# Ledger of designs, part 27: VH-VL binders against Uncharacterized protein C28H8.2

Target 1, 141 residues: Uncharacterized protein C28H8.2, of Caenorhabditis elegans (q09243)
Amino acid sequence: ANFISDPRSMFPKMVRTKNAFHFLQYFMGTFRRMFRNKTEMIEHFNYYDDQVKGTDCHIQEELDFARFKSYFDRYTRTHYNPEIRIIFAIMTKDSSHMTVEFHVTSQSWFGFEDHFHMIIRAVNDENVGWGVRYLSMAFNC
Key: E = the ipSAE of ESMFold2; O = the ipSAE of OpenDDE; V2 = 0.75 times the mean of E and O plus 0.25 times the DockQ between their complexes.

## First folded at step 14 (VH-VL; framework fv_bepranemab)

Design w5 (from v1 with heavy chain I34M, light chain E30L; at its last look DockQ between E and O 0.38; V2 from the best seeds 0.60)
Fold by OpenDDE, look of step 14:
Structure w5 (fold): chain C 141 residues (1-141), chain A 119 residues (1-119), chain B 112 residues (1-112)
Amino acid sequence: as target 1 above (141 residues)
Amino acid sequence: EVQLQESGPGLVKPSETLSLTCTVSGFSFSGYYMAWIRQPPGKGLEWMGIISHSGSTNYNTAVQSRVTISVDTSKNQFSLKLSSVTAADTAVYYCARSPWYDILTFDYWGQGTMVTVSS
Amino acid sequence: DIVMTQTPLSLSVTPGQPASISCRSSQSLLHSDGKTWLYWYLQKPGQSPQLLIYEVSKRFSGVPDRFSGSGSGTDFTLKISRVEAEDVGVYYCMQGIHLPLTFGQGTKLEIK
């Protein structure tokens, strides 16, 4: 599958023929790619874990693709063994928008586990397909 | 404006516990690591430890048995406790933050607070 | 612990002239991922330390381009192409390859 970058410097978009499921797989795959051969990434896509829904989360500033890539490029240098779970997903009836919350855990070289949430708002463009429009990091969940 | 401010007693007696707080403003410490770094008078810098944005800690082995770093979200404060202090613990103590994506990038520091251990 | 050794410990430079500070680590700072975890900090008089260089040669945001870092393995250098009055202070190298994080002794830069 071919992907194009969002002209607004957002996450790459999938082709129109691909559904939300494939988009989410692709999105999670970005982490796999970022961690490269350092670590085996564990992806949990089949089940939503409502028990992991965070409370008292602090949502930080939204990230664009460039910032996302920059941050996680740096993050992956000091972290390994990532595990990403979908803990919440909701889609509009017309499948034009989707909000997904991810729970991410990893081991830091400091010898402790880190975790955070990512909240994405994805849009299904009529001609391009799914793409992340908004991404926010959430901590202390 | 991002600010970090260390506070605590400037004088501590030997064998007592040094207790410092770092009050932050202009940002939420959520999503940041918090580190404590000290500097004895006329000397270099010593990294004491760090607490992650997830609440996990790692300490310098040199002080590990005596040091505790914690966070109080209700007060927007990080804390440092150092027990059984001696004259060797006399130093300027700094708190510093680093973003979640780069634990080694201490981008903002407090002004530091001087703590003297003396009878 | 990794020992960081700086040379010289003090340096007096005429404004506009270059300066060079060396930092040597007791073991390689090259990580298995190919990155080298060497940092440079500056502590100006009466101030807190501030980051200058990260990962050997990358300038932190807002750091003038007259500052440059280089090196590999165990030998690193911070260079200032044209020293200015505002560059006065103590420079520290720091390693981040192994815990605990450790700093060099510091190099005091003064203006002649």
Scores: ipSAE 0.748, ipTM 0.890, lowest interface PAE 0.6, mean pLDDT 89
Fold by ESMFold2, look of step 14:
Structure w5 (fold): chain C 141 residues (1-141), chain A 119 residues (1-119), chain B 112 residues (1-112)
Amino acid sequence: as target 1 above (141 residues)
Amino acid sequence: EVQLQESGPGLVKPSETLSLTCTVSGFSFSGYYMAWIRQPPGKGLEWMGIISHSGSTNYNTAVQSRVTISVDTSKNQFSLKLSSVTAADTAVYYCARSPWYDILTFDYWGQGTMVTVSS
Amino acid sequence: DIVMTQTPLSLSVTPGQPASISCRSSQSLLHSDGKTWLYWYLQKPGQSPQLLIYEVSKRFSGVPDRFSGSGSGTDFTLKISRVEAEDVGVYYCMQGIHLPLTFGQGTKLEIK
């Protein structure tokens, strides 16, 4: 197959964006791509703060970066054909915080269609740009 | 506390339909797939099928023509029906669950219920 | 269907000694995403099966570190570094790469 040597592949470092529209497009785009293979997962999780916290209605404990990454790594192992779309997006007047609800669908290994809602709160850090600070997942609850 | 409990008849006559119920507590079906797995006396485990939270099913081809798995979310119940049973269907029947984030891992199982098929 | 073959079918181990159980699949368990769908369960006497290892080598929550899994392709191994009395039971490997899900025939571990 055709391959292009990318200089960043030696020492890759992802840079976030301060543009809200680009953040949403990159977040959704990398979300879809993480289902392709585990190396694409790194790109998606570059948009999450290392201090990210959150919940899922079926998990009793608060979730952190490592647990979110572990759950998505396992989920994408057995699911394919993802679709993600914005239900709503709301931003504070000072453009420092954003709340976005997504609807996610995918197909499972068993041939079933699965879906869930995902609500993020993202913070626009003046130095690094938009990053996910909070994530709430609602898998059929 | 997460609990799964199988219930149903211990004895079924050949050619009849075996009906089992798994009653769950401490969790909701909405976050899990539910499976039936059986174990004939002195033998290994056989996956019979699985049902999604929305009622979609996938069955082991070995029993596909005879098995029906269903869910009643309002009753916290998950059921198995196996038609036209023979002595080969004598087994301990387990219900088990798998979480939405890892549907191939059965993290909780019921205690099992023994079903004997005989005249 | 993918056939899972375990060896030995029975083993007897002195407490404190290691044990090793082999599982061979009739085709590769490597998924296109680079992960391998191989699992290990333990069924203790009179109990329901419990998950020990997922994805070849990852220990499930609460599983002691004396349990370890390894292997690739079609050949897999579960090892117990120091067998304890509570480890007696039947060990099953399971594949998840192709439906129907299938288990090995089981390996009974006994204390001698």
Scores: ipSAE 0.593, ipTM 0.796, lowest interface PAE 1.5, mean pLDDT 86
ESMFold2 (binder alone), look of step 14: mean pLDDT 90; pTM 0.922

Design w6 (from v1 with heavy chain F29L A35S, light chain K35N G96A; at its last look DockQ between E and O 0.42; V2 from the best seeds 0.00; counts 0 for: pae E 2.5 > 2)
Fold by OpenDDE, look of step 14:
Parts: C-alpha cells; structure tokens; sequence
Structure w6 (fold): chain C 141 residues (1-141), chain A 119 residues (1-119), chain B 112 residues (1-112)
C-alpha cells in the first residue's frame, strides 16, 4: 500500500492522553458530521491491538487531508445511507502508530451502491496526539 | 495524462446497432464513472447514461430501451450500444469521466466521435 | 423531464464587456438537503464541453474568477465580468436534481 504523508494537515488531532480507540471514535464522528442529517449512518467498529493480516484490497489513490476533505465534502452531497465499518485496526505495541482500514458503503443518488476502502496510518505525536499522517483509497475491493 | 477516446464506425445503417468504445488512460477505472453524452449536429447535449466503476448503469429513459453501456476493465474500455438506430441518432458521441466523489462532474471528456445514420 | 431554457440563444459581446446568460428550469433545482443542482458548461469551437460552474456558483478548478454563477429555485445566471476572446463558444446549463440529466439549448457567445 502506498501512502502520502501530509504533516501539515493532521486529521483529526487528538489529545495525547486519549487512546487510539477514542481517536477512531472521533474520526468516525467526523464522518458522521460530514453526512449531516440527510441520512442515518451505520457504524461498525473492529479494533485489533495484535498483528492482523490486511486485506487484499488494491490501493487506487493517495490523498492528503486537504484533498480528502474536499472530496468527501462533495461525496456526501451525492451519497446516502452510509455504512462505515472499521474492518481492520492495528496499533504498534508502543502505541506510536496505527493503521486503520475503513470500508465505506453508500448509495449514490443514481441508485448505485458504491463502496471503497480507506486506509489511514495514524501517528501518535508526542505533542499533539493522534493524527492521520497517511491516507489512501481503494475501490472495487 | 488523463485521456478518453471514443471510437467506432462513423456510419451506421438504419435499424442496425450503433457500437462505440471509449478507451481511457491515465487513470484507474475503479475510481470513476463514465457517462455517454451525444450532440446532434448544430444542437445541444443529451445525456444518455452512466456506468459506475462496479458496472452499475443508469440510463436516460428516452433511450433506455435501446441503450446498453458496459465496461471492460481488462481493456480500459467502456462500450455504448444503441440498437434500432434512426436518423435521429446521428450525433457526435462523447464519453465523459466523473470522479468517485462527484458523479455529476464531467471533468474530462473525449474528443467525441461522429456517427451518421444513413442508408 | 426537467426542461432547461436558456436566454438568450446567442450573444455578441465586445471584448472587455460583461456578459450574462440566463437559465430557467421547469421545476426547482433545490434539493431538500439544501443543495441546488445546476451546472454550467462551455463548449469552445471544435472542442468538447468543459465544466465551468457546479452547484450554481462554485467555480471548477482552473476556471477564471471572471466567471460567476448565481440563482436559486428555477432561475439561474452565468455572468462573465470581462469577456475575452477565449470565452467564445456555446454555454450550456445542466440540471442534476432529477434524472435524466438535462441541458439547456445552449447560448452561443461571440465576440464583436
């Protein structure tokens, strides 16, 4: 998997005292807010603190946070009934890094059922806390 | 560089099936939708239909009974088939790309291919 | 289908002067979620259409700021503050509130 780091755009920023689980919850909350009140969002959470093999999903696009936000702002205007599932989450033993894979399913207003995988690598910054450093997207997997 | 290129026969006889291909390059098909849009000579634009990266389609009801849009990911090609053509189907046919995050934005277009229906 | 009606159908403008194109829809283009689905495209001579404005007033990437869109409900306007030679072509509005997507007749802009 290829990732793009954007240290200039931490998304989201979490207090250092918060653990990885709270970071993920906050991140999911961000998605919830992005979809506003136009539809009900279904959330699933699976977290593994042990090493788990990733999916065979092919990474299609690398994004920074600014582009991510722009894309999803537009995405949420044309998609409904999102289901966001954390299908993979692994954290280093020292809690300095975490890799999370989201599976997002939604319905476009054309009636298409769309899905993609979003893989993020979060870093626990000693001063700022958890934040997304790497972001990648994969489709049709 | 992002490219879309329409290709197919420039002449089709009435009642036959118009078949066009849109060959794309410079981007992954999995992250985009493709629409077919046509323009009769000297006239406006008509949206014919769209296909998702998963192969799902939505057609303009005006041509739904005659149109089929498909994708061949192995060839980086999208196809348009329009059956039972008449002179009214004479037009420049475009394929246009929409990104996954905005299916309504046609950000890249092919150059278009002219198809004339004539006996 | 939603009918899009543009006025005028042709416009001749002196370079540096402003231009205004109107687009009316047969029904409101505002969705219940507050979004309004009106687009503007430009087809330059011998070229494919290209996006100018999306969602009434948002300029597409690379579009000069002399282009602006406005309107609500069923009445929309594309304005060019200072027309340039490169702005010559046919402008189309497009609605996306209901399928099928439909375009206006087009407005041909020429330079005097």
Amino acid sequence: as target 1 above (141 residues)
Amino acid sequence: EVQLQESGPGLVKPSETLSLTCTVSGFSLSGYYISWIRQPPGKGLEWMGIISHSGSTNYNTAVQSRVTISVDTSKNQFSLKLSSVTAADTAVYYCARSPWYDILTFDYWGQGTMVTVSS
Amino acid sequence: DIVMTQTPLSLSVTPGQPASISCRSSQSLEHSDGNTWLYWYLQKPGQSPQLLIYEVSKRFSGVPDRFSGSGSGTDFTLKISRVEAEDVGVYYCMQAIHLPLTFGQGTKLEIK
Scores: ipSAE 0.714, ipTM 0.883, lowest interface PAE 0.6, mean pLDDT 87
Fold by ESMFold2, look of step 14:
Structure w6 (fold): chain C 141 residues (1-141), chain A 119 residues (1-119), chain B 112 residues (1-112)
Amino acid sequence: as target 1 above (141 residues)
Amino acid sequence: EVQLQESGPGLVKPSETLSLTCTVSGFSLSGYYISWIRQPPGKGLEWMGIISHSGSTNYNTAVQSRVTISVDTSKNQFSLKLSSVTAADTAVYYCARSPWYDILTFDYWGQGTMVTVSS
Amino acid sequence: DIVMTQTPLSLSVTPGQPASISCRSSQSLEHSDGNTWLYWYLQKPGQSPQLLIYEVSKRFSGVPDRFSGSGSGTDFTLKISRVEAEDVGVYYCMQAIHLPLTFGQGTKLEIK
């Protein structure tokens, strides 16, 4: 049974995980699935806090949940063959925060190879588990 | 402020090579793609091709044998060369950009430059 | 190549009245993943084209809410709920499901 975040769904929202390793597996797995099936976007964004903030080196404005979702929706519609791998992951001694850098590559509809780095800061919430609080993207920069 | 400006000779003789430049400012090239799109007088728009900041290209098959698009990142400049021109190549030529997160959406266009192919 | 056919080719509208422009493609613009690759551009007199609608119905930033897009498969419509003088120009649909990207022949909107 899959869990989805979309309130229009009849399926209940999946609770996140408190296990850091499982969080990273699910985050990367759902990230890849967005490229294969665009309706999977809701599943991936279940791992983002509603108050998530962030930046990109090409976008002057601060990004929020809605903007991240919009940009990834548009990006995944025009790209395929994603690869995502962890560059580093560090966690605070109390296991309440982690910082992870990912390297992402994909190919565009025109056959261009694109890549970027994502740095996330995630927080382990007592009730729901790990969620992304901050995301920084560095597309070709 | 995002700006794209096309420039070129305006008049080109048949069988010669049309050469245009698009000078850009107000954004980092590495986050965007540039397309060339032309519009013959009184007619619709024709997409000619697209280039990445690293120089990768994809061309419209209708013009692929005659077109070359290139980039000089040190000058923030994109170029279009179209060889063996005829009167059918008379058009307004636009450059247009698309962002990395939506390569199919042309969000800013230059003002265009008219090229006439005539003896 | 996918042929995009617009109707009408010209349209004269009384200010404040609605306008409707049709675009038909020679092949479906729906991708198997649920995406539909249809766009609308407006070229005002003496200006370069500007994006109005992407992905059938999504308004681009700064586009007034009197513009709306709809459709599926091979049939698409751009509607202007209340035409204003600034809306004059040529409207183009564009498909992006297959290369090369192709545009419709345009619909000229005029005020009567």
Scores: ipSAE 0.497, ipTM 0.784, lowest interface PAE 2.5, mean pLDDT 86
ESMFold2 (binder alone), look of step 14: mean pLDDT 91; pTM 0.920

## First folded at step 15 (VH-VL; framework fv_bepranemab)

Design x1 (from w1 with light chain Y39E; at its last look DockQ between E and O 0.70; V2 from the best seeds 0.67)
Fold by OpenDDE, look of step 15:
Structure x1 (fold): chain C 141 residues (1-141), chain A 119 residues (1-119), chain B 112 residues (1-112)
Amino acid sequence: as target 1 above (141 residues)
Amino acid sequence: EVQLQESGPGLVKPSETLSLTCTVSGFSFSGYYIAWIRQPPGKGLEWMGIISHSGSTNYNTAVQSRVTISVDTSKNQFSLKLSSVTAADTAVYYCARSPWYDILTFDYWGQGTMVTVSS
Amino acid sequence: DIVMTQTPLSLSVTPGQPASISCRSSQSLEHSDGNTWLEWYLQKPGQSPQLLIYEVSKRFSGVPDRFSGSGSGTDFTLKISRVEAEDVGVYYCMQGIHLPLTFGQGTKLEIK
């Protein structure tokens, strides 16, 4: 992951915090709301760099922001009752980079219980605050 | 390349059990759901049921008492069993996948296998 | 079960001309969360069904933009702006709002 963030690639209209703890709380909050309120996806993705890259264990190629957003949108529309738990959070000594893994359990449209692990790498820009630069998903992997 | 392949006997006698296998390749089944859908000759499509990678199932109530869908993770195979068959069960049987991000869409289908119920 | 009714059951179209297929559901396909679960599939002659449209109006990957879906509640429409020879086959609408999933009777599209 790139440790250098471009403030121009962050959503400037979104108020961001430089506090790692608050960032996690805000991020997790919006994450949960996507499953309960299908219209709140935009708020969640305001915390992402539009240059974000990601991976999924079921998709061979690297995911760009647009593709990931599309898949995640459809997932949240077809899944309910999320249980989200932070597995770990590690931050660099200079507080410029953070890696977070969390586990999500939810129910599909058919009532099946699904789960996935998600790892995000966030960058703390001195001007715009914390934002997600990289993600990795592992759905039933 | 994503592939689903149905296989099984093309002929089944009345009152016997129809058994089919869906073999998947080119993708990890843990990221997808598998549905069975059949089509009588010259007729429309009938959804029979769906299964997750963990073996959880939902069935069409029209066939629920006779149908069993299962998964064999070691072989990347899904199975359909339909008991007490009659001529009404004569159809092309398809297995189709739904992605983890949209369980309600069938983005890839097998070629289908014709099963005739006859004495 | 939700009954899906397609009209017409068959149509013959001159290449380059538009086509329209209607799908009516016996009850609303709109979920409480605001999503509408209506899909369109095409089964070309001698082939398996293939996904065209999902969530009423979203084209599946690789589907030409001459295909469009619209509608709400219980009334839905699939439109082909300019029919081509490769569009021949049977079109099916499908609802996913209630189990069991159910399909329309199918609409056979032929070329004149």
Scores: ipSAE 0.749, ipTM 0.895, lowest interface PAE 0.6, mean pLDDT 91
Fold by ESMFold2, look of step 15:
Order: sequence, then structure tokens, then C-alpha cells
Structure x1 (fold): chain C 141 residues (1-141), chain A 119 residues (1-119), chain B 112 residues (1-112)
Amino acid sequence: as target 1 above (141 residues)
Amino acid sequence: EVQLQESGPGLVKPSETLSLTCTVSGFSFSGYYIAWIRQPPGKGLEWMGIISHSGSTNYNTAVQSRVTISVDTSKNQFSLKLSSVTAADTAVYYCARSPWYDILTFDYWGQGTMVTVSS
Amino acid sequence: DIVMTQTPLSLSVTPGQPASISCRSSQSLEHSDGNTWLEWYLQKPGQSPQLLIYEVSKRFSGVPDRFSGSGSGTDFTLKISRVEAEDVGVYYCMQGIHLPLTFGQGTKLEIK
């Protein structure tokens, strides 16, 4: 369906879910699928705000949407069989903000197991639903 | 400032073991893999193997029986040992790093160290 | 092992003119998910190799836009739209789809 319209037109960004459980389920599900099918990368990054910012201890610059997408695109091309699980999740009383820590493991092309933690801060926007506003990654740091 | 520096003896006798070190600075090696790549004089490049920050290794099958790559985290050093060398092992030896987000791409290389195998 | 064959092995170019270097692999470099593992490195005289192009066509940071890469399957090309004196050296393609990682034999670029 999404692929039949004029190929040069831009599709509108899909409306996200406002349900926290569904957001986390879809976030983790699309995260895993982007390792198996690179066209799924767009689906995963649908849950990141365009103005998302973040850090990693091995990368000197602040990361933005394009940089996160670029690094995960490169990471998923060299790693397989991901596992992602929630370490903790904290949500405000009004269910408008949450902080979630994930643990991620995967196998590298060389046969090594790599792992990292990532912490997201997500906001439930009244118009679009839950989106990642900030992401911090810790690759062996 | 990212820096990789190879060092070792310039001359090794046939049948002996070649030992090289790669000292790294300007980055946390825990976010990177380190590869050893060699170049015989006037020839192309040959990947010898790679090591993770935790010491896991993968070797080129052509040299697998003779090569050992290791890491000394206390010295920020990576080592290459190549046993039973012959004249065919005469080459410039490079260490190179690959980042966690693209482990098949070597973004920084050392200057290389020449090793000659002769009697 | 995947054999990477470069043509030509040497190339002399008048400054300001285009150059084209071909790399052919003995097997497809396409991953089952549609991604392709082909890189280009330049080794300038007396220097270590430096990364130019990754993922067939993506320029590494700081690489001038006169460099471009293209290709698919087993056939890949590096193009320099206008050769400059600083472009002299030996160009290598490298594949990352199968271990061991393998390089082409090199293409020496000289200025006429």
C-alpha cells in the first residue's frame, strides 16, 4: 500500500501510539527486525522525534536523528541475532514522559558478542503519541 | 587525537617468531576492534586478523596456524605474534581500528613497521 | 576466499581530467538483505592506507566530492571527476561480505 503511490512523493509520518505498552512493544520489535531487514529501519526510526538528541561515550559529538540512523544502519549491517530487554522503566504520574533503560546484545560478523545499554527519554505528544526525545548509549563504557 | 603506533624488530631470522605491538591513544579501545594488516614490499594488502576489546579473535585462515593476536589492557597495547616466519613474511605491518558501529571499516591506521625476514 | 580484481593496474591522467577504476569480485558482494560490502582505500606515496568510500558509494568524512563510487553484484567503479595532484597513489578495493577480508591488487594513479 505505502509503496504504490508516486515513488518521488514523501509519505507522511505515521501517527504513533499513545499507549506506553504498545510503544515499548513496537520500539523493541522494530529494533529487532531492522537487523534482519534493512527496509525495516524506517519503521523503527518512526518512533524517534526528528529533533532527537543524544550521546555515546565513544563518539565525541552530540548525536542527532541523522547520526543515530547512520550509526544504527552501519551497526545492524555487521551484527546479527539481537536481544533487547527492558532493565527499568519510569513514567510520570500523568503518563506524559518516561525514561527506559534497555540492555542490547548481538553477534558481530567476526563471531564476537557485543552488548550495550541504552537509555531513552520519551514524550507522549498529544498529537502524535510517544516518541524518543533523547537517547544515551553505553558501549562498554 | 586518534593515534595507533606499531613497533617491533626490523629484522627477524627464518623459523623464529615475529613479535609486534600496536600502542593506541586518543580513543577508548573498548569501543573498537583492532586489525593487523600487512603489505609485502611492492605488493598489496593482506588482512591477518582482528581482536575485540575483550580479547576475542578471528584470523585469516591463510595464517591461522601461525598467528596470535592479543591485548594488554594495562598498557593500551595490542600484540601480533607470527611463528615460523619465512622470507614470504617480509612486509610492512599495520594495525588499524574499526568502530563499534561499523566493524568492517578501518577508519584509522598506524604508520606501519617494516619487518624483514632474512638469515 | 573472494578474489578482487582491479583494472587497470596503473593509470596516468592529465590533471583536471576524469579517472575511472574498476573492481570485480569473484562472487557477489550483496548481502541477503540487499546491502553491499565494498570499500575503497587510497594509499598515498609513503603513507598508510586511508578510507575513501564505504558501502559502495558513501564518502568517508573529509573526502572531496570529486570522488564517487558505484556498482552492484560483482562489478564496482571508483570515479574521480577531476584528478588533482594530491590524488596520486595506489587505490584498493576491499570486500567485507566473506571472511577473510580481501583487497584488490591495487591501481596506481599517476599524473602525466
Scores: ipSAE 0.563, ipTM 0.804, lowest interface PAE 1.8, mean pLDDT 86
ESMFold2 (binder alone), look of step 15: mean pLDDT 90; pTM 0.928

Design x2 (from w1 with light chain E30L H31D; at its last read DockQ between E and O 0.68; V2 from the best seeds 0.76)
Fold by OpenDDE, last read:
Structure x2 (fold): chain C 141 residues (1-141), chain A 119 residues (1-119), chain B 112 residues (1-112)
Amino acid sequence: as target 1 above (141 residues)
Amino acid sequence: EVQLQESGPGLVKPSETLSLTCTVSGFSFSGYYIAWIRQPPGKGLEWMGIISHSGSTNYNTAVQSRVTISVDTSKNQFSLKLSSVTAADTAVYYCARSPWYDILTFDYWGQGTMVTVSS
Amino acid sequence: DIVMTQTPLSLSVTPGQPASISCRSSQSLLDSDGNTWLYWYLQKPGQSPQLLIYEVSKRFSGVPDRFSGSGSGTDFTLKISRVEAEDVGVYYCMQGIHLPLTFGQGTKLEIK
């Protein structure tokens, strides 16, 4: 695996990969592990550019990274037993962009089962590797 | 604007069933949990139970045998039923929402509806 | 059930002066993952409760920075740096670590 440091990451000195397959593996891996785990939370959000924008159907306005992370932090700390799978992944011919839809399942505090869809748009920067530029979440939309 | 509104009879006789409705507007409750909390006159707050968008529930064990919380998505309404009421069930009843990403945070409450149990 | 104990049950404060409310739980509100599940609500006269603080110290949207929450384990504090007339009401702490969710008795804040 080829990992490089990305200055656009939320946390400095973190590393990314230019390999799309490895990116998705680590993205999903850290996603599963970040629940109730602050260290893995940091690791997961390393794959998000600090300029990332996001939407949620239950939130009227577009979210910046800070606001999105706040909601996601609350989600991961109040849920457990996460599962994430790829529904589809489409990459451009030049391997510079990728759109991926995930299906996420988890159990909320006190045991309610929840699920949502998440679409990310990732960019393969030739200098810093793959990073999430945009995301959209749909929880029972 | 986010709104929750409780409604139902303000007077219930002992041993009968208290029935309340929480009508929501200004948001899609498919992304939220709804809890029922009551407050006897001059007293504190008691959590009664909570329901998910799918109809799954958790109840306070103190009222579990008598309480039923349900949802009618077609009407944007949640219901609370409390059977075999006594004077101890006299209270203001609130419904409150919490986001799907944080079930413990009740960010918006209804205005509450007073229910008196009396013969 | 987890018992939440607030002190004092009432306090009268001169406008502009600080106020402090204590909340103690019968068992720790800290889980094994390092999260602490303590919340503060304010019920103004004739109104429904409204969220002030979640998870010990996080202010809800629109809550003035005059309000601050702190504490750990079983001992928690809500502080108002400069009490205003609009702060009058009953303050409740709530634990969310175990069912059933339970509230403190409430602390009534009045203006002198």
Scores: ipSAE 0.844, ipTM 0.924, lowest interface PAE 0.5, mean pLDDT 92
Fold by ESMFold2, last read:
Structure x2 (fold): chain C 141 residues (1-141), chain A 119 residues (1-119), chain B 112 residues (1-112)
Amino acid sequence: as target 1 above (141 residues)
Amino acid sequence: EVQLQESGPGLVKPSETLSLTCTVSGFSFSGYYIAWIRQPPGKGLEWMGIISHSGSTNYNTAVQSRVTISVDTSKNQFSLKLSSVTAADTAVYYCARSPWYDILTFDYWGQGTMVTVSS
Amino acid sequence: DIVMTQTPLSLSVTPGQPASISCRSSQSLLDSDGNTWLYWYLQKPGQSPQLLIYEVSKRFSGVPDRFSGSGSGTDFTLKISRVEAEDVGVYYCMQGIHLPLTFGQGTKLEIK
């Protein structure tokens, strides 16, 4: 009934771009580093499908790749010291789909502690490897 | 849909405390900061401070000894208190929000409420 | 505190003609990451301020493309390519690089 629910458990690495653990390490690493490094922002969004869709609980319209990139570009310019942790990760038995919840914290330019949850649905494409297909964000909701 | 509405006394005597409320609707305030900004008659804008949904505050040093900004999450309300007022505190007082993705853009403002400090 | 100085303080423009408003800051608004923290607001008669331009040149949602922002360092300009009657009001620049946030003194735009 359950594949993997412990966020500290990672699937074995088989191929760098097609390995679930490697994907998550790169996703989280580039996420943290993009706050102060524009090249890492580019690298982070290389893990998103061009057709990525998603939501944020404070934004009524569905978000696309351009909106996510714009919002994170703006967010990272005024936030510092990010931390990102896996809350849970669930993968299908055939290793083709993964759902991961992250908890993100940062400090705002005003000196406030901010946090949000981010849920991704990633798909392991046979030719390309893991990419984010859906993203849901929950800023204090 | 998105609305911020200031309310308060209109007239305050010198040396007293000015108390204002900003009531928000049409959005979940948990994804936003609320700033208080004032405008003396015929003058420009002065940022007074800002508050997170959780109550963390940052004040303009020019007024920080007299200003308190607070939030009541159960009422969707933000408050400003300014103590020991003088005629120099006569102004239109605005509340404005900034979104989580760009905290330096005040994208919606209330209509403002005029406060006159006079005997 | 960063002082923001606008020129002119008042501007009277024939409809359909361009307008240009300058804003100068007492310190550079460029941060160490290469971002520049300059914003423009418009306060129409009897209304509260509304955001026009963020980060020097980026138009806020719903702002007509006749509005453009430019500049760097300490010198910034808001341009309206063809002034309309609805553009009447007071324009404010704001800096966001240092606390406290500070605004320029305003430029009143009128139609003649």
Scores: ipSAE 0.727, ipTM 0.874, lowest interface PAE 1.0, mean pLDDT 88
ESMFold2, look of step 15: ipSAE 0.638; ipTM 0.837
ESMFold2 (binder alone), look of step 15: mean pLDDT 91; pTM 0.934
OpenDDE, look of step 15: ipSAE 0.788; ipTM 0.902
ESMFold2, look of step 17: ipSAE 0.723; ipTM 0.875
ESMFold2 (binder alone), look of step 17: mean pLDDT 91; pTM 0.933
OpenDDE, look of step 17: ipSAE 0.791; ipTM 0.897
ESMFold2, look of step 21: ipSAE 0.540; ipTM 0.800
ESMFold2 (binder alone), look of step 21: mean pLDDT 91; pTM 0.931
OpenDDE, look of step 21: ipSAE 0.750; ipTM 0.893
ESMFold2, fold request of step 23: ipSAE 0.724, 0.695, 0.724; ipTM 0.870, 0.859, 0.874
ESMFold2 (binder alone), fold request of step 23: mean pLDDT 91, 91, 91; pTM 0.929, 0.929, 0.928
OpenDDE, fold request of step 23: ipSAE 0.758, 0.705, 0.816; ipTM 0.922, 0.892, 0.917
ESMFold2, last read: ipSAE 0.698, 0.707; ipTM 0.865, 0.868
ESMFold2 (binder alone), last read: mean pLDDT 91, 91, 91; pTM 0.928, 0.931, 0.928
OpenDDE, last read: ipSAE 0.829, 0.703; ipTM 0.923, 0.889

